# Designs tried in a protein design chat: VHH binders against p49116. Part 99

Target 1, 238 residues: p49116
Amino acid sequence: EGPLLSDTHVTFKLTMPSPMPEYLNVHYICESASRLLFLSMHWARSIPAFQALGQDCNTSLVRACWNELFTLGLAQCAQVMSLSTILAAIVNHLQNSIQEDKLSGDRIKQVMEHIWKLQEFCNSMAKLDIDGYEYAYLKAIVLFSPDHPGLTSTSQIEKFQEKAQMELQDYVQKTYSEDTYRLARILVRLPALRLMSSNITEELFFTGLIGNVSIDSIIPYILKMETAEYNGQITGAS

## First folded at step 7 (VHH)

Design ka13 (framework vhh_7qbe_3)
Fold by ESMFold2-Fast, scan of step 7:
Structure ka13 (fold): chain B 238 residues (1-238), chain A 119 residues (1-119)
Amino acid sequence: as target 1 above (238 residues)
Amino acid sequence: QLQLVESGGGLVQAGGSLRLSCTASGSEYAMGWFRQGPGKEREFVASISRSGGYTYYADSVKGRFTISRDNAKNTLYLQMNSLKSEDTAVYYCAADRWGRYLSPSYDYWGKGTRVTVSS
């Protein structure tokens, strides 16, 4: 029984749509977010332990945790995405909406609170200088969460989560031996991921989706994509 | 394909100061300084995390050297004060692709800049 993750699972390279438009628009934000989401799901499906759980369990796990994986991805890829610029553009749009529409004030407050929580999370991760190995194991810990409603094979999922936690501890203890409390500082950030609404994440980053299609509805399709089709989705079509 | 270029080396008298610079083609890396003196193995000097929030120093340079970075300029610095003859070495800039400021290995290395401390 080898390690849960290999060095190939540490690599997480987001390819942004280019060129970046002079003024940010819904299309650019949605395409950027979609690329990150697809990269995150491709990352998950590449883990042998994940594949061993079977298709039904894989779909249920990703449906339960995609928002947590996406948010970790936003933090990890914040510089590549120019995330602060994207969030500033969204905030500016919302502030203009507040002046025009008093009836949407409560919803705008909920969305603004979500943006502030997201900024706080990404800022805290940036200040901790979370490395690529740490991000890979944090993603594995949230992916292999046994406590989501409706899951089967929860004992096996829990074993994989415990393995992820142990390997993260061993890695941090070996790599950052002079920083005794680093692991504790990292782990106390994780509960915040569950406080962020997946519905609000969809509204902020996936507004360009047509009709009543939800992220939950497309997950089984994405997880079953052939490698070539999946790579095309990540890089965009030509 | 990251390129690192060191500069600022030269001759300085014992007790003097010198600032080394390293320009990089990117700023998403944890970085460090290493040195190799005459007839010695390459040794660690100092490291800095991607944001600059964490630093780590070899015992031999603590209190005398300061590592810092300017990510807007993609530049790493090493401020060397109270220089000793034992600090004579070729100084190398290095970067870790995974962002580990404490790491057993670095993936990218510069060609070095020579520092000579005379008495």
Scores: ipSAE 0.524, ipTM 0.798, lowest interface PAE 2.0, mean pLDDT 87

Design ka14 (framework vhh_7qbe_3)
Fold by ESMFold2-Fast, scan of step 7:
Structure ka14 (fold): chain B 238 residues (1-238), chain A 119 residues (1-119)
Amino acid sequence: as target 1 above (238 residues)
Amino acid sequence: QLQLVESGGGLVQAGGSLRLSCTASGSNYAMGWFRQGPGKEREFVASISRSGGYTYYADSVKGRFTISRDNAKNTLYLQMNSLKSEDTAVYYCAADRWGRYLSPSYDYWGKGTRVTVSS
């Protein structure tokens, strides 16, 4: 069976749109977020265990967890993305929307609370200095979540999640042997990911896709496209 | 391809201080200092996480050496105080691409800077 993840699955390199505009706009934010989402789905598709579950299960898992994967990706790529600058631009836009009375106060409060939760999560991960291997295993733990409603093959998903947890534990104990409680500090951060609304994430980061297509409708297409692209690169076939 | 360039080595008297610098061509790496003394294997000295929030030291240098970084300048530092003759070595800067500040190996290495501590 071998390990769940290889060094290839630890590599997670986001390429930002170039050039960066003088003033951040919704187009740049949406393009940046879309690239991260595509990278996250490509990452998931590259895992042999994920492929083994079959297309229907793969689609159901990613639909259930894309927001958690995306948020982990935001934390992991925060520096490359200049996430703090992006979040500041979003906050500025929301404050201007209050003055123009374009959004209800209750909705703005919901969105601001979401931004606060996102900032808190990313700051906690930065404070822990989560490394590339730890991020890969955390993403695997959220990807192979057997407890989402409507999933089939839950026993096999659970086995892969348990394998991810065990490999993370072995990695942390070997690599950070001097920090006895590191694994516990990392794992207690994960439940916060489920408290963040996928609808609000979509509104904040995928404004260019709102009203065109939803993330939920795009997922099956991206998963199929990424598989075809991956196979084409390996075989050299078009 | 990451390039690491060490500087600041030299001759210093026992009990003295010296600061080493390592300039990196990129950022977002966990980094560390290693040394190799005459007739010895290369040994770990100190490491620092990507953010600089976590540091780890070899027992032989705890309380005497301080590792730090300036991410805006892509520069790593090693402040060496209360130097001993046994600290004489070539000091190497190293970086880990995965961000593992506590790692048995590093992916990138500088060419080293020589530190000689006289009696």
Scores: ipSAE 0.042, ipTM 0.568, lowest interface PAE 6.4, mean pLDDT 85

Design ka15 (framework vhh_7qbe_3)
Fold by ESMFold2-Fast, scan of step 7:
Structure ka15 (fold): chain B 238 residues (1-238), chain A 119 residues (1-119)
Amino acid sequence: as target 1 above (238 residues)
Amino acid sequence: QLQLVESGGGLVQAGGSLRLSCTASGSQYAMGWFRQGPGKEREFVASISRSGGYTYYADSVKGRFTISRDNAKNTLYLQMNSLKSEDTAVYYCAADRWGRYLSPSYDYWGKGTRVTVSS
């Protein structure tokens, strides 16, 4: 049945909103994060194996793993996003919220722990110098996770995950033949993604969303968007 | 498109040293050095990962050449020691768009800097 991913699935080009404001605000952060989320969902829907699972199953997969895909995207696009600057702005806003007694100390602690975990994850990926092919396969391993509650077609999902793992192994062994333990170093980073709270990610990056919407509620709509409509959302032009 | 500009080439006697530089415009990439001697095919010399944490060398230069980078300056270096006549070549810096420090094919190339080693 051919390879799970092709060269087209390695391309992952984030275009940031411009101009960057002098002072980062929730709307700029939200627009930046939304572009990354849209790019991540469009990436997933471009995989033939993903489409082959059917719309109900593929929607359920993305609903279950969007936070893991988003976090991998943050790590991969950290330089393009100036992620360290965004996180510093979020921390500054949280420190101001403490002074104004707008948030509980327990909630602030949870959010700061999440930011620390996110920074630690992104730094670990940067130290490993994960390449574009490796990111594509790690995203595929995360996407085709058969262990989420409520999934149907779990045997097919597991088969695709195993295929992603085998193709990553083959790629790493061929490309980095002199680095025997590279694959192991990469794979042990993945469990940390499950420690990230999707609710806290929404609060940090998507607080500028208009209306009473959650990421979970908009996923089916993003996955059904036409390519031209998606491109208009990402680039601000058709 | 990424622009790469090499410098530091010149004439040196066998046993001497040279340091080559390559300045990149824009983002950090996995990078490498290649060379092409007179009447020879282009050959791999050394490579370095985006962070600088991983390096790889061709057997012919291992122990004599050192690749390094300064990401704050967007500059790649090749320190060449114990130079031999067979090191005479045009030296090219290259970058891989996918971040592979062991790339099967580099995407961006400089125009090269000439190194001549006299006996």
Scores: ipSAE 0.597, ipTM 0.844, lowest interface PAE 1.8, mean pLDDT 88

Design ka16 (framework vhh_7qbe_3)
Fold by ESMFold2-Fast, scan of step 7:
Structure ka16 (fold): chain B 238 residues (1-238), chain A 119 residues (1-119)
Amino acid sequence: as target 1 above (238 residues)
Amino acid sequence: QLQLVESGGGLVQAGGSLRLSCTASGSSYAMGWFRQGPGKEREFVASISRSGGYTYYADSVKGRFTISRDNAKNTLYLQMNSLKSEDTAVYYCAADRWGRYLSPSYDYWGKGTRVTVSS
């Protein structure tokens, strides 16, 4: 009945692990990425419409779109994460792997192409100066995607996505009335998210995970975490 | 938490120029200039996006004022040219926590710097 998102859903505050090491390592990158992933899933759980879909449906949605949500989060938190520094360290490591280990050139090329796509996306969002309200609605549009295979309640999901689109339009037209084409410039950025591989995102940001667990296998457990336990993960209480 | 400090105000003759500065204790905010003249409500002057790629101006200052920023120095500028008596006001630096460069409301405000334009 009310708006899909409230002001409380605009708040998206990432706390970074400290101290930052002098030289970036896989553990620091993984911990930083895990905090962003947990924050993104906590954000999704806070939306009443998301909870209204039921546990099985909402879990399936996040499993299908976590990489898109994570990538939007990387763009939104790029400055606080020093994302450019993290990506530079990853690129340097890959270049050294060519020289020292003679790893597969095809795999390295594939990973470098993914990093290029990610950097292009984050740069385009930075150039557009996407605000916190716009990011919240873009995440909602991505979250409520009715076109993933195997979903139930696709009609209701589509209605929530349309509601997100309409509220974003109303917000942009009201806030940026002087910029008639802003919404179009923003929305044409979204299809690029579907072109980025979740497997490569896992390799770049989550190689430090103990036990070689996949992100989609842990999503159901993260979504069921108690509030205190969840806050411990995203605030870095220990 | 964010602190904004304006400087550069003063007395200037009509037709003259003046540059205001605003130093922020943090970065990555959309920012703007507002002013309040004697017996008037606070009015919008100019705004600039986080990157500096988008700028907007009130009709009363278009062509005379230029807003800019130096993100390396966390400093916002307002270059005021062809000043008129009507530009006499206290000028306030403001920042929006959500990055809205055309915000209906700003969250952080400086204490203001006074500009007096004499004829």
Scores: ipSAE 0.548, ipTM 0.830, lowest interface PAE 2.1, mean pLDDT 88

Design ka17 (framework vhh_7qbe_3)
Fold by ESMFold2-Fast, scan of step 7:
Structure ka17 (fold): chain B 238 residues (1-238), chain A 119 residues (1-119)
Amino acid sequence: as target 1 above (238 residues)
Amino acid sequence: QLQLVESGGGLVQAGGSLRLSCTASGSTYAMGWFRQGPGKEREFVASISRSGGYTYYADSVKGRFTISRDNAKNTLYLQMNSLKSEDTAVYYCAADRWGRYLSPSYDYWGKGTRVTVSS
């Protein structure tokens, strides 16, 4: 019983590879993104309600929503990551690839549209000044989504999502009492997360992965990882 | 650990203006200014969200003080206009770990900068 999330779950600290190189490269971007992905999965795994659903349900939920969790993490950690600089470098690379005829024009268009959707989302979250508590509950709302195809235990998942929504509402109404429509402005941002392609997210941020390894395929291994081994993959997470 | 350093305090005549600064050792979410006058409890002055899109002021300073921030410099400002003798206090910079700019729970504090308003 008690609240869905504790103060420990509100804390979300990303430790970046240091120093940032003079010229951004695939290795730096992939390492940075991997740290955020592992931090996001560690965050989810540590929630008692999540643990209570069992391993199979946990794997199914994270497979369905990892891109939404990752994107929320990008928005939350945008300043720490220098995300705008990373995206600008990717855009510049894509524009040069068009000029040099190195990539399909259709593929470049898809990737560019994804980058603009991501920039728009991160900008909207920044303009709303989403705080750490709000981010934690938004992540919980997307994690406990009962409406993904193929899920079991949907009744229990829905109860946890409703609890997350209730606790977010209570927090926002108490903390931002002067802003009557803040919760509505925050919640209408969430549907945009489902419009972003997980395949394109993988291409942009996880290009350093090789051997046909997908994020979807590694999720069950990350969730089953021993605590000591998991901590070895994450710097600055607790 | 996050460090906050205030500057810009001093002696100023009633009706005058003064600008306080607070430099943080790293990135912050929400920040605020508090003050403590002689023989008084610490009181809230103003708060600002991470982007600067939301600002809140104590009734006693509303219309006279302006809070702002420069995130590129990790610096918070308080522009104080139409100063009164009642504004005499040590001014403290504070930061909230979760970005709650309307919350009284600030986790990080500076050591303060003194403002004296002469009659």
Scores: ipSAE 0.005, ipTM 0.360, lowest interface PAE 11.3, mean pLDDT 84

Design ka18 (framework vhh_7qbe_3)
Fold by ESMFold2-Fast, scan of step 7:
Formats: sequence, structure tokens, C-alpha cells
Structure ka18 (fold): chain B 238 residues (1-238), chain A 119 residues (1-119)
Amino acid sequence: as target 1 above (238 residues)
Amino acid sequence: QLQLVESGGGLVQAGGSLRLSCTASGSHYAMGWFRQGPGKEREFVASISRSGGYTYYADSVKGRFTISRDNAKNTLYLQMNSLKSEDTAVYYCAADRWGRYLSPSYDYWGKGTRVTVSS
């Protein structure tokens, strides 16, 4: 068997909606987040090992890990997105909800803790200067997580995760041979992804979704989209 | 299609100092400096990660040269101190599209700036 990822899987280019409005609104944030989500799912679908697991397993995996993939994508694309500006706009919107008595103090605390965890994660990744190859393998490790409840083909998923881990190790040892502990510094960042709530991520970034459609509900449809439709969503074309 | 433009080259006496700059048309690349002396192959000089948190130097320049960057200005710098006649070369800045500050192969290159060290 050849490598889990090819060089084509390292490419991860987010195209932001243009122009950026002077004052960020829910629509712009939702469209930006949706483009990143579609890019992340298109990336996952392009992996031959992922395709080999079959449609039902693919849907279950992405439903389980979309928040982790999305968060890694936020960290990787933080500069392109001006993520700090988006988070500031979200905080401002939340403060307006407090003034209108629309959110409880407990909910506000949960949401602010989530934002601080997200900022800490993105800052840690930025300080480590994670490269494109490292991000691709970290996403693969997250994608091929065998430990989510309700998964089938668990042994095959575990084999793909182990392959991702081994290929990341080989890559880091060859590329950053002078930095003995780089791999360890990178891997200890991953558990933090599991501490971030997918429900809070959805509330913060996807409030502009039409109707009562959840991310969980749209995942099967996104994974079945034609390549042209994916490209349209991630570039804002057609 | 990132464009890189070096500047700051010139004539300097041995023991002197010189600061090179490289202006990039884009941001958030891992970057490095290379040089090619008369009758020599192009050699690595120094590199820097996207944030500037990691730097790496060739043994021949370690302790004398300092690489740095200003991401707000999309500018890379090479501060060269205690210059030797052996440092005479055309200096090139380079960028890696994947963010690898220890890149095996850089993707983007400037046209170079000439440094002559007289003894």
C-alpha cells in the first residue's frame, strides 16, 4: 500500500467572501465558516482510504469529527479569515443578546469559555508554526478516530489512524531532524479539540443556516455533492 | 505567484555590517536566505518560520548573522555582522508555500542582491 496522503492532500486553500463588510454580520461569518466546512469535507472525501471505508462509515466519521476538523481548519486559516476579528464580532453579538435578556448567565459563561479555548488552541498552533504537511496529517489522525461511539469498521479506521501517525512521525523526523521534541509538542495539542463543544461551534459560526437545519443533518448531503459543487461552495463561484 | 524583491546589498569592508531586506507580495510563508559566491554553488544561509519563533542557521554564519521578519510589512531581514571576504556573494531570499522553515525545496525565489566584502 502506498502512502495514506499524497502531496495533493497538503493543499488547503480557503477563499473568503469578498469584499469584507466594514462591520461583520452573521451572514458573512456563516458564509466564511460554511466555506471552511465544505473545504474540510471535500478534503476528507478526496482521501482514497476514506473512500474505501464506504458511504455509511464516511458519514458516521465526519458527523463525529466535523468540529475537530473545523477547529483545525480555523487554526490553519486563522490569518486568511482574520479569525480574531470574527471572534470579536461574535463576542459583540453575544453582549447584545445579554442586554436583551436572550441568554442566561450560564450559557454566556459556556460560550465565552469555548471562545477562550478556541483562541488558546489557535495561538498554540501559531506559536508551533505548524506546516501544511503537519496540518494534513493532524486532520487525518482526527478523521480516522476509531473511538467514537457507534462506529462500524473500527479496526480498519484504527489502521488508517496508525498509518497517519506513522507518516507524520516519519515526516517530522526527516524535515525537523534538529528538533527532537517537535512531534510531542504537536501531538499534545490534539486532546484539546475534544474539549470543544460541536453545539457551541454551530451556534457561534453557523447561526445563518437556513431553517432548523443542523450541521449533523447536512453532512450526508455534502459528502454526496459533485466535485464542481464543492468547488463552488469553497470558492464562492456558482 | 509570490514575488520576492531583495535590497540592501553593497560594498562593505571586512569586519563590517550590512542589513539585507526582502519584500514579499504576500504573507505567512516560511522564508530563508541563500547565497551564491563566485565559482560556487548556491548554499543555504538562514531560515525563519512563519511567526518568527523558529530560526535555523548554516554553521558558517552562526553567531554572526541574524534572520528576522516583520509580518506587518511582509519583510524579511538578514543582519550580517563581522563580515568576511568569504561572505561575498549574491544573496537570494526564498519562500516555502507549505510553511516549512527547514524546507528541502523552496518554491519562490527573488532575483538576488549583491554583497561584496573587501579585505
Scores: ipSAE 0.671, ipTM 0.865, lowest interface PAE 1.4, mean pLDDT 89

Design ka19 (framework vhh_7qbe_3)
Fold by ESMFold2-Fast, scan of step 7:
Structure ka19 (fold): chain B 238 residues (1-238), chain A 119 residues (1-119)
Amino acid sequence: as target 1 above (238 residues)
Amino acid sequence: QLQLVESGGGLVQAGGSLRLSCTASGSYYAMGWFRQGPGKEREFVASISRSGGYTYYADSVKGRFTISRDNAKNTLYLQMNSLKSEDTAVYYCAADRWGRYLSPSYDYWGKGTRVTVSS
């Protein structure tokens, strides 16, 4: 067949809400995160291999890996998001927040550790100077993960993951021919994504969602949308 | 449309008691009371977590005021005892609807209820 990804899949342009508020709040952070999530879901939908899996399979796949895709998106868009500023604001609020109970205190510790892991991941990716093609293939490797429980068509998903790995290898070897170990340095970063808790990501970035909704519950809705633009229907931030 | 409506303000003699209420049109993560005296900036009075298990008070009101909430009624209370002339202010109900870990950001405010303590 043709390549898994085309040049159109390399373009990943996040537009931030404007104007930026005087003080960062849940409203602004949730809207920014929702825009990145919508962009990431639309990116996945544009891959012919992803659509070939069928609606039920591709929805289950995204439900399993959205946190890994979102975290890669945070790293890729860290500068345009001013992610370091957002994380610093969250840390300041957590340090000065009112402790609700003993379980809440343990949760704050878990959230602080998650922020540290996220900062380390993003810094590592920035230091490696990961380009747009490399990010596209890393997202594809994460997207086509056959090892999540409950997935159907796991053999086909594995085939697409292997194709993503081979195309990344080909790209890196041709583009960075003088750096024989670049691919290895990039790939050893991926296991860290599995250490990121999806419910902590949800509490950090998506607390502005209207009512008692989870990311898992809204994913099928997002995947059916015709546009990558954040439309405000799902969040209380708008 | 989210609204906070305070009630229970009025005129009371020094050493007396008064109970303020704040009714919300929906649920909130954290809630609190602030006050503003004539010609002064708004100051913190008391706050309560969503569960009601954790409360925090300004030093000036510790031992005299008690904050509580009834989540079934979406209502916040402030029981004020041993009132002093210095407690004279407009009392505002404030709430953080969404930001449990970014709380208290207090994104929502009532219009206030006036408390006057006669000396």
Scores: ipSAE 0.000, ipTM 0.144, lowest interface PAE 12.5, mean pLDDT 81

Design ka2 (framework vhh_7qbe_3)
Fold by ESMFold2-Fast, scan of step 7:
Structure ka2 (fold): chain B 238 residues (1-238), chain A 119 residues (1-119)
Amino acid sequence: as target 1 above (238 residues)
Amino acid sequence: QLQLVESGGGLVQAGGSLRLSCTASGNDYAMGWFRQGPGKEREFVASISRSGGYTYYADSVKGRFTISRDNAKNTLYLQMNSLKSEDTAVYYCAADRWGRYLSPSYDYWGKGTRVTVSS
């Protein structure tokens, strides 16, 4: 009927833990990443089209795409997070682990390749100067992916994805009428999100949060949180 | 709440040059320059994306004005060359909260700096 996203869905403001420690540690990185994850889940559940699919479908969609949403969130919030500094700290820790023989060389290579892919993705988005409306629609395209195994209501999900794609096209053509190829430059970035491992993302950013529990296991609980509890998680107040 | 402060305005002879500066309290914004001449509506002059990779100019200033930014200094610049009497105006710095360098509506505005071009 109406537009898939309202102006409210364009707002995506991450509140970082304060104060920033003099030396970055696993706790600060995990807290920062958790806030971004909670903000991303809260953003998704606020979309009327998403709510209309029902709780079971909502859980299945987010379980399938949380890594893609999280990565887009990292790119969008790179400046407020000082993401380059966080990634440099992770790289330094990994290099020290090599010197101490704590991790296998093959595993370290896989993790370093993942970090490189993440840096390349975030750098490409920064160079394109993706705006807030464009990020909102890219997240919606990722969220309403009908092609994940085990999904029900795939026709309705596909309809919402096509609506997101159409609205992004209309927005870019209207706003950036003098930049004919902008939409193509943006869309060609999306396939890279599917190449990044959710398991490696968990290892890099969520080690402190998920001791004996996976992100997959906590998603249903995050999606059921009340607004006050979401705000508490985002700001660190409980 | 973003603060924008323009500087660099003054009196200059036709054919001369001026560089305007705008100091911002933050740099995560697409930014632009607007101007308002005597008895005229506010008009767009030039805009620049967050990284500085994209710029856009009004036809009246293309080839004469150059917009640039230094994000380390949180400063936006407008280099004005080959000035004409028609360029006489108060020049305003503006910022878009969503990062749109082709913004339909800017959210934050400075108070302006006056440029007078004599014949």
Scores: ipSAE 0.668, ipTM 0.866, lowest interface PAE 1.4, mean pLDDT 88
Fold by OpenDDE, second read of step 8:
Structure ka2 (fold): chain B 238 residues (1-238), chain A 119 residues (1-119)
Amino acid sequence: as target 1 above (238 residues)
Amino acid sequence: QLQLVESGGGLVQAGGSLRLSCTASGNDYAMGWFRQGPGKEREFVASISRSGGYTYYADSVKGRFTISRDNAKNTLYLQMNSLKSEDTAVYYCAADRWGRYLSPSYDYWGKGTRVTVSS
């Protein structure tokens, strides 16, 4: 069998909504997030190993890890997205909600901590100067995680994860041979992804666009969406 | 496509200093300096990661050259101190689109700026 990932899987280009408003409103944030989500899921779909799992299994897999994939996407696309500005805007919007007494003190704390964790994670990844190949493999490792409850074909998923790990190792060894501990530094960041709540992420980035619809419920539709249709939506929204 | 434009080259006496600049049309790239002396092949000089957190130097320039970048200005720099006649070359700016500061092959190249060190 060939490699899990090819050079085609390294490309991860996010197109932001245009024009950028002077004030980052909820709609802009949600649209940006949605594009990233779609890009992430379609990236996953482009992997032959992912396709080989079948629709039911790969849908379940994405449902389990979409938050982690999305977060890695945020980190990878932080510059293009102006993530710091987006997060600041989110905080500002949250403050408005606070003033309206729509959130409990505990909930506010929880949400603010989540934002902090997101920012910290993205900053840490930027500091490490993670390259496109490394991001691709990290996403693959996260995608093919067998330890989520309710998954089928866990042995096959584990096999794919191992393959991703091995390919990453080989890549890092080849590319960064002078940095002996780079692989470890990169991998040790992955646990931080699991500290993040998918529910809070959904609330922060998607509430204004999807309304009462959950990301979990739309994942099957996104995965079935044609690339041409997706691209058309992006161009049409501009 | 990324555009790279080098500047700052010139004539300098041995032991002198020179600062090269490379302006880029973007800043989301790992970047590096290469040089090609008379009758020699192009050789690696220095590289820097996207954030500037990682740098790498050829042994021949370690301790004398410093690579840096200003992402706000989309500019790459090479501070060259204690210049030697052997440093005479056309210096090229290069960028890697994948963010690899130790790139096996850079994707974009400038036209180069000439540095001449006189004895």
Scores: ipSAE 0.835, ipTM 0.924, lowest interface PAE 0.5, mean pLDDT 92

